# Designs tried in a protein design chat: VH-VL binders against p38822r5to271. Part 9

Target 1, 267 residues: p38822r5to271
Amino acid sequence: LSIGNEIKDSFKETHKWVQNNLKWLKDIEQFYRERAKLEKDYSERLSRLSAEYFNKKSSTSVPISVGDTPTTTPGSIEAAGVVAWNEILSQTDMISKDHDQLSTDFENHVANQLSGLFTKLDMTLSKINGFNNDMVNKKDNIYHELEKAKKDYDEACSTMEMARNRYTKASNDRNKKKLDEKEMEMNKCKNEYLIKINQANRTKDKYYFQDVPEVLDLLQDVNEAKTLFLNDLWLKAASVENDLGANVSKRLQAANSVVKQNKPSLN

## First folded at step 1 (VH-VL)

Design r2 (framework fv_rovalpituzumab)
Fold by ESMFold2-Fast, scan of step 1:
Order: structure tokens, then sequence, then C-alpha cells
Structure r2 (fold): chain C 267 residues (1-267), chain A 124 residues (1-124), chain B 107 residues (1-107)
């Protein structure tokens, strides 16, 4: 079974896909940082607004007269309204603090975690790329050595044939000794060539049946880790927003309770 | 079904900028990369760069780094290529081309659909 | 960058004949080579990708072969509409690079 027969340059395509998926984490991180900044800005503005209205002085002007007939219990209605208003301002300030907490949670528990995830996975992806480059280089080096060994063998064969031709032309001890020497050299080069053929075949088999599947599995692991951790961060982001919703609801219920006490009820 | 429609021809003076658009239809715009390729009159094809319609991530050829910007607008399924500091030798037909995608292997990296081309003429 | 070199620059052949176009890469691009056809005033048209796979709608007379650094496009029985400029392109590495083109013209 050869993966190389089915998927040409599968590492390049898978690596690029995983790399692009990791870059997407940076967009998600930036979204939560901008989202946190919006919450921080809202919190600061809301806090200043509530403080500004809290600092307004109470009026000391004479009571407002409604024609010639005084309104029944005018001071009690005004006093009750002030209490309700102060509670609304107080709860507004608490809501601003809830949004400040959400901003901090988005930064610390979502954006910073996304940044850390990207760094970790990017480093792992770089190491996988290094492993792949090392394996490709080893394969290429072995094939280069094979090519050199074949060339050396071919040259030795040609040299021996020349020596054989000289011996055929003039059969003497000198030419015979030369032929024997060249034949020995040719056999030496042949043995080196055969060794290189075996090394190349072994390297090819390891590359296609072990190394390529292994690095592809590692690339898949990186993408799966990204998905699992990202899902956890999605859940965390939802959780901190849900906490904000629950807290704001409590603030508003507290304000409503005070307002209801101030309401002229059917009594 | 798949169609890439580019903006009309433009004439610019040296030093000006040009922004070419490429409106995609017939497919999910964010699932494919977009490449920009130019061709000077009577010359061959020259790759300028790539953009992901999904992430907005870009890769530019060295000859264009610093004066090209590629963007996408997913709401209109449109890709843009802006080339600044125009010179006379920037006179060319500019093409957008969709990069094929295989869900099993990622990108297949060849250009399966091309826009009709936009002629940009730079002259005084 | 990877340099793609096409040969010949111009090939003159008669209708019904076989045309063979060559494309060489300065380094191995595996099978990541694509062939495009371009007629005057038109955008390039995808013919073959992955060195040997015909694109949808491309006639069987077009065939591609090769791997590593040497690639060939063959048109087995030329039709009048086949006279155009042909470009090879590698998609193995950024930046993507094109050959200079081979012009196929009538003899």
Amino acid sequence: as target 1 above (267 residues)
Amino acid sequence: QVQLVQSGAEVKKPGASVKVSCKASGYTFTSYGMNWVRQAPGQGLEWMGWISAYSGDTTYADDFKGRVTMTTDTSTSTAYMELRSLRSDDTAVYYCARESYDILTGYQDYFDYWGQGTLVTVSS
Amino acid sequence: EIVMTQSPATLSVSPGERATLSCKASQSVDSNVVWYQQKPGQAPRLLIYGASTRATGIPARFSGSGSGTEFTLTISSLQSEDFAVYYCQQYSNWPYTFGQGTKLEIK
C-alpha cells in the first residue's frame, strides 16, 4: 500500500491547510480582544454616568405649589422617588462592574488562552515540518549517492573495456596486469552501486510506508488538538457571557424591588 | 455555473493607484482561495499573489510586496486587488483566478476558473 | 523561486498532426503542474492539472505526463480550435510560477 500513489505531495497540501486553520485562531483571538475592549469602554462610560448623576446636589428650592390647593403628602412621594433613583444609580454602577469583569474574563480566559494555543500548535507544526524536511533530505541524499555510484560504476566498466581492447591488440603480461587491475576496480564499483541500490530501496520504503503516514498523522493531530481546545474555549466564552446575563438580571431585579416599594399600590 | 466577473478597463497616470474587483457567483465564496495574475501586452502570465476568502490571509509575490493589497468582501462575494505607485510597465490585463480545493487534501492549488480580465493602461 | 521553462517557443503543425509541448522545472515539483490554453483576447483555460489529469470537458486528445522536473503536454490529433498559446504552471511552492508559453500555430 503506497500513500504516495494515491495522494501526490499530500504533506504540502495538508500542512498548508493546517497552517491556515491555525492562522484562523488569531482572528478569533483578535475578535475577543476587541470584544473585551468594547466591554471595558462600556463599563467605564456607564460607571462615569452613574457617578455624575450621584453627585448632583439635591434641590433646596421652595416646594412646588400646584395651584392654590396643596398636593397631599408631596414630600413623601419625592423622598420615595429619591430612594428609588439612588438604587437605580447604584445598580447601574454594579452593572458597569459586571461588564468590567466580562472584559477581564475575555482577555484572561479566552483571548490569552487562544494566543497560547496558537503558539503551542504553531511550534508543534514547525517541528513536524522540520521532521518532514529531514526525511525528504535523507531520501534525496541517498538517491544522489546512488546516482554517483552508478556513474562511477559506468566509468569503471568503460575503463575495463579499454584495457580489454589493449590486451586483445597486444597480449602481453603488462596489458594482462592492467586488465586485471581495472576488472578489480570495476567489481569494487559494482559492489558499491549494489549497496546504494539496497540503501535507496530501504529509504524509499521507509519514506512511503512509515515516514509519510507518520507526519500526516501528526498534522491531523495538530488540527484535532486545535478543534478540541477551541471547542473548550468556545464553551468558556459562552459561560462568562452567561454569567454576565445572570448578574445583570440580579441587578435589575434588585432595582425593581425598590421601585415596586415606591409604587402607589392598590392599597 | 461558477462565474468570476471583473470590473471594467481603467486608464491611469504614473504614480496613481488602481483597484480591480472580481465578483464571484455560483459557489461558496469563503471555501476557495483567489489568485491574481497579470499579463502585459504580448507577454506571458505573472503571478501576483493569493488571498483566502475565508481568513483574509494573503501571500504576495516579491515584485509586488509593498505596493499591492488584496482584500475580500464576503457580503458581496467580491475580491479586490489594489496596485499602488503605478508605472508604465504595469500596463497589463489583470486576472482573478479561483484556486481549486479538495476537502481531503486541502487546496489542489491549480486555477480552475478565471475572470475575463481587466485591462489597466498606465500612460501619461 | 522555481523557474518553469517551456520549449519550443513556437511550434508549427498541420491539422490532424500530433503536437508535443515540453515544460521543465528548475527543481522538483513532483506532479504539481498544470497546463492552461489561452486564445487571443481570452482568459486562460484549465486543461490539465496534477501533470496528467484532464479537467472536466477537456477532449481526450489532450494528455499530460511527467513528474519531478520534466513535463509534457500532447495533443494527439490537432483541431483548428487548438491553435493557441499554452502555459505550464507549478503549484508546488510559493511563489507560483508560469512557463513563458508555447505558441501553437498552423503550418
Scores: ipSAE 0.000, ipTM 0.358, lowest interface PAE 21.9, mean pLDDT 81

Design r3 (framework fv_rovalpituzumab)
Fold by ESMFold2-Fast, scan of step 1:
Structure r3 (fold): chain C 267 residues (1-267), chain A 121 residues (1-121), chain B 107 residues (1-107)
Amino acid sequence: as target 1 above (267 residues)
Amino acid sequence: QVQLVQSGAEVKKPGASVKVSCKASGYTFTDYYMNWVRQAPGQGLEWMGWINPNSGETTYADDFKGRVTMTTDTSTSTAYMELRSLRSDDTAVYYCARGGEYYDSSGFDYWGQGTLVTVSS
Amino acid sequence: EIVMTQSPATLSVSPGERATLSCKASQSVSSDVVWYQQKPGQAPRLLIYDASTRATGIPARFSGSGSGTEFTLTISSLQSEDFAVYYCQQYNNWPPTFGQGTKLEIK
C-alpha cells in the first residue's frame, strides 16, 4: 500500500532528522572544549607572568651580595609601594586560577556532559532503529509464510482436481479413495492458508496502526530529550562563567583595598 | 496399438515461439489426459503440464506458466504444446505422454517419439 | 513440490548380476511411484507403477518395492538390453516430479 510506503519513508526521514540533531551536539561539545582551552592557555600565561615578576628583585644603589648575587637593600624602595605591588601580583595569580577553574568547569560540567548526552541518545536511537528493523523483518517473514501457504493450497487444489477427473471418468472404489485422500489434504492446506491470512492481517494492522506510530513517537522523544538536556547544559555554562566574573571582581576589589590603604605621606 | 506421433524437429531463434503436435491413435482420445515432458541434452526429465482433451482444462508447471499453452483438436485426435519467448536453455527434446488408465493411476504409459527443439541465434 | 532423489547417480555392474536402484521422496508419496527406463535416443518406457506393479510386457526380472518415502527398483540377472538410465517419478501430489536418474552401465 501507498500508506505503508509513506509510513516507512516517514521513519527513515524522521530518523535521519534526529540523527542530524544529535550530530549537532558534537559541534556544541567541540565549541566548549575549544573555549576551555582558551581559558587554560590564558590561565597558564597569566600565572607565568605573575611568577616572573615575583622572581624579580628590586635594584638598589648599594646592593648586598649573598652567595655572590646582589640582593635588595631594605629601605631603598618605599615599603608601602612594595606591599601594594605584591598584592597586585598575588591577586593576578588568583585570577589566573579562577580562569583555570572555568576551563575545568567547561570540560567537566559542560563538554563532558554533552559527550555523555550524545552517547546515551545515540545508543537509544540505535536501539529504536534495531527495534524497527526487527518489526519490519517479522512482518516480511509472515508475508513470506502466507505466500508459501497459498502456493501449497493452490498445488493441493490442482492435485485434487486430477483425482476428481479420474473419479469422474471411472467411478470405482479405488478412484473414490484417491479422491477422498486428496480432498482431505486440500482441506488441510486450506485451513493452514486461512490461518496465515489471519496472522498476516493482524500483523499488518499492528504494524501500520500501532508499532510504526509508536516508533515515530520514540524518535520524537529522543529529540525532545536532546533539547531539554541541552538547555540545562547551556544554563550550566552561563552559571560557571558568571562565577568567574564574580570571583575576578572579588580579586580586583581585594587588590584595590590594599592599594587605597597605602597612601603616600606628604611629610 | 496405442501410438503417439509427434511433429518433426524445429530450429528457432531466441524470442520466437514453437508449437509441437502429438497425434494419438489406437484409443479414445478424450478418455485420457495428455502430458508434456521435456528433456534438455544430457539432463533429466521435466514435467511441463497436462491437458484434459474432453474438457480442454489445463494445468501447467510453475516454471512454464505464462509461456506455455496446451490445446487439443478432438476431430483429429491431436494435442499441441506452444512455448513462447524461447531462450537458449529451452533447447530440449519435448515429449507428449498419455496419462495412465483412470482406474489404476498408472503414470505415463505411452510416450511420443520426442521432438527436438533447438534454440540458437 | 516434492523432490525425488535417486541413488547412486551411476551404477556399474556386469551382465548376470543384480542391480538395486534407490529413490527417496522429500515427503510421503504413499505408493504412487513410477519407474521408467530410457535408452539413448529413445523415449522413456514405463516399467513399474503403484510402486510394485509391473507394466504390461515388462520382464519378471524387474521388481519394485517401497512405500512412503523410500522406494527401490531391483533388476535381477541383468541382460545386455537393461543398460540404460532409470527414472523414478511420483504422482501422489501436484506437480508430478521426476528423480534425476540413475545410469546403469557395463563395467
Scores: ipSAE 0.000, ipTM 0.369, lowest interface PAE 20.4, mean pLDDT 83

Design r4 (framework fv_rovalpituzumab)
Fold by ESMFold2-Fast, scan of step 1:
Order: sequence, then structure tokens, then C-alpha cells
Structure r4 (fold): chain C 267 residues (1-267), chain A 122 residues (1-122), chain B 107 residues (1-107)
Amino acid sequence: as target 1 above (267 residues)
Amino acid sequence: QVQLVQSGAEVKKPGASVKVSCKASGYTFTEYGMNWVRQAPGQGLEWMGWISTYTGNPTYADDFKGRVTMTTDTSTSTAYMELRSLRSDDTAVYYCARVEDYGDYPYYFDYWGQGTLVTVSS
Amino acid sequence: EIVMTQSPATLSVSPGERATLSCKASQSIRSNVVWYQQKPGQAPRLLIYGASTRATGIPARFSGSGSGTEFTLTISSLQSEDFAVYYCQQYDDWPYTFGQGTKLEIK
């Protein structure tokens, strides 16, 4: 039937649509893995930069004007400046560590979770497909049995009619016995056919009114679970990025506090 | 073993149409889409379009819209590409190439047909 | 559309040497690049997908690297059967686009 074909196409279309939506999770996972790599690279480069400058020797001298320009002790200015500079380098290294933490968080709390979500939902989708295949196979087997029973009944009817014609042309005991045997076989095939009609009707009703709606609901549940958990993971990704922002702000506040103590004159 | 077997070489006059076939075996036909790619003699590869074997819906490259039709026959596991209003510069080897069908999600081609040479000359 | 540019157009190398082929995308394609090998009279053969994953049956001497816009195919110790034309292709977005090809020839 056309209705059966429409329902079959609906499952295949919905299943493929859900499968495609799950594959999208792999793209999102890859984005966060590449994003994590960028943070890791930045962290390593920033840490090396900080270490390089921390270990550099300062051998430059700045001339101090004598005359109408105020002067201070060169050693005091250099000491204060060195303290401020060391704090800037130290906090820069801490910022590199904050980015390393973000890289790790993206891998462990976002990308790996997306991978796990895909695996779990893909397994569920596979089980739903298996269930649908089992239902379709059961329906097809019953219809095949019905078709066979119909054919057997039709053949028995033809054979009985042939035996009846032989008995009509030559009314002897052999032809009567053969007619009786073929009529009994026909009735046996008729009963089997009626049983198969009843089984097919019950299977058809269960398939269209119970099984198909149930598998479509299960497919919808998979897609809804994907959306729900994906939204949670996006919120988690935003949360770990927000933590980076807060930490970097804290690092810069610490550096600024030390710098603000480095005034043009110290007592 | 996955195989894509294409129809034989064709010689056509300008203005004619050509229909190339690609018969698939060794896998479930409707699980994979079919791409069509052509290569003019001594030139590189040019994508023409693809068709979902599951939905039967084709998507054509802009340069071929209006001249190309892609179809499938699931009962024979065969994909078809028909190119109309042939010109001399349509002379090329035409390939079919398989892709996992994730709907509108692009993916790589894994198996290719052997190619069909179409020559357009007067 | 995404434009794929390969370089060099022709690379002349001796058997046993290392060959490095480049492929550049006009915009980020993440890791969604494929490398194909094509010999005269034959269909393209899949070598590498996802920028760095070797296809089944491809020898270990073939390796791919890169991400974003810059990609490289390396053949570590050239065999006589490796002299062919190599194409890169992006599958990040529709339409699919190919590089113009790099011909690997004997020096």
C-alpha cells in the first residue's frame, strides 16, 4: 500500500536526519579540539617569552640630567622598576598557565564530552534501527507466509476441480476416492490460509498503529537528547572561557597594584 | 569488494545529449551518495554535482545547472548523469565517485568509477 | 567558493628522495582536505583524508599534515610507482573544489 510506503519512507528520512544531526556533533568536537590547540600553543609561546625576558641581564644605563630637572638616586629608580618588571613577567607567566588550563578544560570537559555524547546517542540510534528492522522483517515474514498459504490453497482448489471433472467423466471408486482426498487437502489449505489472513491482519494493525509511531517517537527522543546535552556543553564551554577572563583580569590587577607603587620618587 | 562500473565511451555531435551510467556493487546503494566529476584531456578535476541515493535529490554545481540531470535507479544500484547541449569543450573523462551520505554534510570521496570518455566532435 | 591552490605545478625528484607537495585553501577548511594520486589513464586514488589519515592500503611513506589553510603531502622515500599527478580537494563546504594538481616527475 501507498500508506505503508509513506510510513517506510518517513522512518528512513527521520533516521537519516537524526543521524546527520549526530554527525554534526563531530564537527563541534573538532572545533573545540582545534580551539584547545590554539590555547596550548599560545600558552607555550607566552611562557617562553616571559622566561626569556626574566633571565635577561640589564646592562643599559639612563643618563640623569643635572640642572633644573629633579634627580633621584639611580639605584632606587632601577630597583623599583625591576620589581615592577618582574611582577609583570610573573603575571604574564600566570596568564600563560591560565590559557593552558583553558586548553585542558576544552579537551576534557567539552571535546571529550561531545565525543561521549555522540557515541552514546549513535549506539541508541543503532538499537532503534535494529528494532525497526526486526518489526519490518516480522511483517514481511507474515506476508510471505500469507502469500504461500494463498498459493497452496489456489493449487489445492485447482487439483480438487480436476479430480471432480475426472469423477464426473468416469464415476468409479478410484476417482471418487481421489476426489475425496483432494477435497480434504483443499479444506486443510483453506484453514491454513484463513489462519494466515488473521495473523497478517493482527501484525498489520500492530505495525501501523503501535510499532511505527513508537520508533518515530524514539527517533525524536534521540534528537531531543542531542539538543539538550549539546546546549549544556555549549554553556560549559562558555563557562570555562568566562573563568579564563576572570583569571586574566585578576593577574592584571595584581601586576597593576605593584606598578602603582612605583612612583617617580620613593621615600 | 566495492566496485563502481561505468558505461563505455561515447562520441557525440555538438548539441546532442549524453547519458553516462555508474553501476555500484559490494555495498548498500542507498547508504552512499554519488558524485560526478569530469576531467578534460590534460586538465584537472571539476566537480559537477552529486545525488543522494536515499532521497533521490540532486545538487548541481553552478556551471552545470540547466544542462545536467542526475538520477538513480535503486533496483539496479545504478546512478546516471545526463549532460545536454554538448559543446566541444565538454570533451572529457566523466567519473562517478562515492561519498558517505550525511545529507547536507560534505564528506570525502572513497571509491571512484573507472571513467567514461565522452568525445564531442563534428 | 573555496579556492584550492597547489604548488609547485611540477616537482622533479630522484627515486629514493623525499618529496613535499603543498596545498593552500583560500579560507580555513579545518582538517577537511583529501589527497588523491592519479596515474595516466586511471581514476584518482584516495591517499589521505582529514589532512593526516592514511586510507586503507596506502603505504606508510605517504603522510599528510597541516590545518586551517596550509596543507602538505610528504612522500618520504620515493618509489618508481609514486611518479604521478597529485590533487588536493576540500570537503569543508559545498561546492567541492580541487587544486590544479602537482605533477611528480623523475629528475
Scores: ipSAE 0.000, ipTM 0.367, lowest interface PAE 21.4, mean pLDDT 83

Design r5 (framework fv_rovalpituzumab)
Fold by ESMFold2-Fast, scan of step 1:
Structure r5 (fold): chain C 267 residues (1-267), chain A 125 residues (1-125), chain B 107 residues (1-107)
Amino acid sequence: as target 1 above (267 residues)
Amino acid sequence: QVQLVQSGAEVKKPGASVKVSCKASGYTFTSYDMNWVRQAPGQGLEWMGWINTETGNPTYADDFKGRVTMTTDTSTSTAYMELRSLRSDDTAVYYCARDLYGSGSYLPDYGMDVWGQGTLVTVSS
Amino acid sequence: EIVMTQSPATLSVSPGERATLSCKASQSVSSYVVWYQQKPGQAPRLLIYGASTRATGIPARFSGSGSGTEFTLTISSLQSEDFAVYYCQQYNEWPYTFGQGTKLEIK
């Protein structure tokens, strides 16, 4: 049916739109995985840098004089500067850990969630497609049964009409008995055909007024769920980045506090 | 207050069937899917399946396919779990539990946030 | 079916200490792991979903971590009410499977 084909096309188009929208989730997932890798790389490099300078500073001797200028003695005011430098290195390592946490949060709370969302919605979309196929198959089957019942009825009518013609030409008991038998067979086929007409009409009404709208609603629900959850994940991503900003600020304030204690007039 | 209230304890003979009910209150019944979980005495939890309360479409764990039927009655906000061909190892506390997210959301995150009190089903001769 | 294995079967700890419970999946479940707490005679209580997200009303001392095949539930500064059986469950694929449980008991 033309209207049936138009409705089938609507399902196919909507299904393709939802499927394309779900594929977009994989691109967003990949973005956050690459973003997490950048944070992880930064964290590891920053941690190595702070460790290297911690080891370098702790293993070096006190500054030496050039030529005949006096050597700086241990226990001088320069010791206060070493404490400040050690705090800067320590807080730098803490900042590296903050970035490591962001990398982990992007992987666990964003990328992995996007991967799972795709898998769940893709599976649901597949089930909806299966349901639609079952619905279409049931409709097609009843229409096929209707077509067969009509053909059987048409053939029985033709056979009965032939028997009627024979009885009209030669009115005897044998021809009348045969006509009655064929008329009974025609009525059986007619009843089956009427049953199939009623079944087909009920199936058609259910298909167009209930099943198709329900399937389209299910496709819309999948897309709506994708949008709602994606928004939640974007808010989560923003939240963990904001936490990084606050933590880094705290680290820098701690370092600044130690440095401020090392004022020239207080050393 | 969101609440799930289950039917009372049952004693059945091997080969019999049991039907456990779970009545929901305090929320829109059709908005949340319902899970069924059982726990044999002294054993761990075993997920049996879930039912979409809006569509009535159930999904069963493989171990229970063919002998479990999950249904809902939206007019009474009640979910049912019927287990057939009972064996002695079916003796367990059976729980209904509401899914964390609404049935229409299809979200990947999952959890059972509201649980019934449990129904003890004892299978013995 | 994915098999979830919890260890240890029983963990004996003192109040105020930290408890760390392990859950391993037979194949990758990404971050799709839920943790439940069950006290004797009670239905399970949802603690954590998505491996690390605390459920509403769950105290901050409960935290979850892990991805892929290895997951951990950590309870910092144990309180008397925390002694219970803990279950992990994967929801990456049907059937959703539980671990056998870890019993937290007073040392």
Scores: ipSAE 0.000, ipTM 0.368, lowest interface PAE 18.9, mean pLDDT 82

Design r6 (framework fv_rovalpituzumab)
Fold by ESMFold2-Fast, scan of step 1:
Structure r6 (fold): chain C 267 residues (1-267), chain A 122 residues (1-122), chain B 107 residues (1-107)
Amino acid sequence: as target 1 above (267 residues)
Amino acid sequence: QVQLVQSGAEVKKPGASVKVSCKASGYSFTDYGMNWVRQAPGQGLEWMGWISAYTGETTYADDFKGRVTMTTDTSTSTAYMELRSLRSDDTAVYYCARDQEWLVPEGWFDPWGQGTLVTVSS
Amino acid sequence: EIVMTQSPATLSVSPGERATLSCKASQSVGSNVVWYQQKPGQAPRLLIYGASTRATGIPARFSGSGSGTEFTLTISSLQSEDFAVYYCQQYHNWPLTFGQGTKLEIK
C-alpha cells in the first residue's frame, strides 16, 4: 500500500537518525579518553621532573664545611632560598597529582559513563526495532491469510456455479447432491474470508493508528534520554576540569606565600 | 494447462486384452466425463463410450458392449479403457477425450489425449 | 443411429482460396454438430461446436453454419497449415456418430 510505504520510510529514517546520534556518543567518549591520557602523561612527567631536581639538588650540595664542634640542636634552620625552592618542588609534585586526579575523573566519571550510556541506549534501540519488525510481520501475515481466503472463496464460488449449471441442465438426485456439496464448501470459504477481513481490518487499524506512533515515540524517547544524560556528563566534565584549575591555583598561592614572607630578611 | 496424457503403444495377440490409461491434469477431474474414440489406420473416427469420473456410470456403443470396460481412479485423476477378446480389426489409435459434462454426456470433446496405438497381430 | 455423410471426400484448393465442406445428417440434429481438424500423426482439434460457435483460439477464417440436416464448414482464406482432414460429428442423439471425413489438399 502507498500509506504503508510512507509510514515504513518514516520509521527507517527516524531509526537511522537516532542510531547516528548514538554513534556520536562514541566519538565524545574517545575524546575524553585521549584527553585523560594526555593528563596522565603530563602528570607522570611532571612528577618525575620534580623528583629528579630533588635528587639533583641533593647530589650537588657541598658537604657541610668544617665549623665549630657539631651541635645536635633540635630542628635545623635552613636558608630561606632553600626553603622556598623545596616548597616550589613540593607544590609542583602536588600539581602533578591534581592532573592525575583529572585523568582518573575523565576516565571514571565521563568516558566510562558515556560508554555505559551508549550500550544501554543501543540495546533499547535494538528492542524497539525488534518490536517494530514483529508488528510488521503480524500485519503482513494477516494480509497474506486474507489474500489466500479470498482466492479460496473465489474458486469455491466458481465451482458452485458450475454445479448449479449442471443441476439446471439435468435436475436429478445426483446433480442435487453435488450442488449441495459445492454450496456447503462455498459457504465455508465465505465464512473464513469474512473472518479474515475482520482480522485484517483490526490489525491494520492497530498498526497504523497505535503501534507505529508508539514506536516513533519510543525512538524519540531514546534520543531525548541521550541528550539529557549527555548534558549531565558534559557538566560533570566541566566540573572536574574546574576543580583542577582551583587546585593548581591553590598550590601556586601556597608557594608564593612562602617566597613573599622571606623576601626582606633572607635574600 | 488442461492436458490428457495416455499410456504408450501396445502390441497384442488376437484373443488378448489391452488396458489404455489416460491421466488428466489442470482441471477438477470429477467435474467432467471422459469419452473414448478409436481410429483404424487410414479410417475415420469411431466413438466407443463415455464414463462419468464422479459417478462411475458408463455408456458404451453397441459394437463394443460386452468387450469394453471403462473405469476411473479419482485419486490419480486417471481414466482407463480395457478392450477384451482383441481381433486384428481392433488395430487402431485409441483416444481419450474430455466431455463437457460430468453427469450426462454433452457429446463434444476438448481436450483430446495424444492417442495410444494398439496393434493386434497374429 | 444417425448417419453423418461428408462431401466431397477430397477437396483440392490453392492457398488463399475459399474452401467449403459439407456435412449431412440422416435425420434432424438441430444445431448439435461439432467440427474437428486432424493433421497426420496428431489427435483431432476442436474447431466449431453448436454448428456455428468457434472454439477458443480458432482463427476467424473458420466459420460454421447450418441446422437440421445440412451443415457447412467454411475456411475463407486458406493457409498452408489448414490442409488436413476435417470431421463433422453429431451429438443430438446417442450413439455419437462421425462423418467419414473430408481431406483438404493442395491443388
Scores: ipSAE 0.000, ipTM 0.344, lowest interface PAE 27.5, mean pLDDT 83

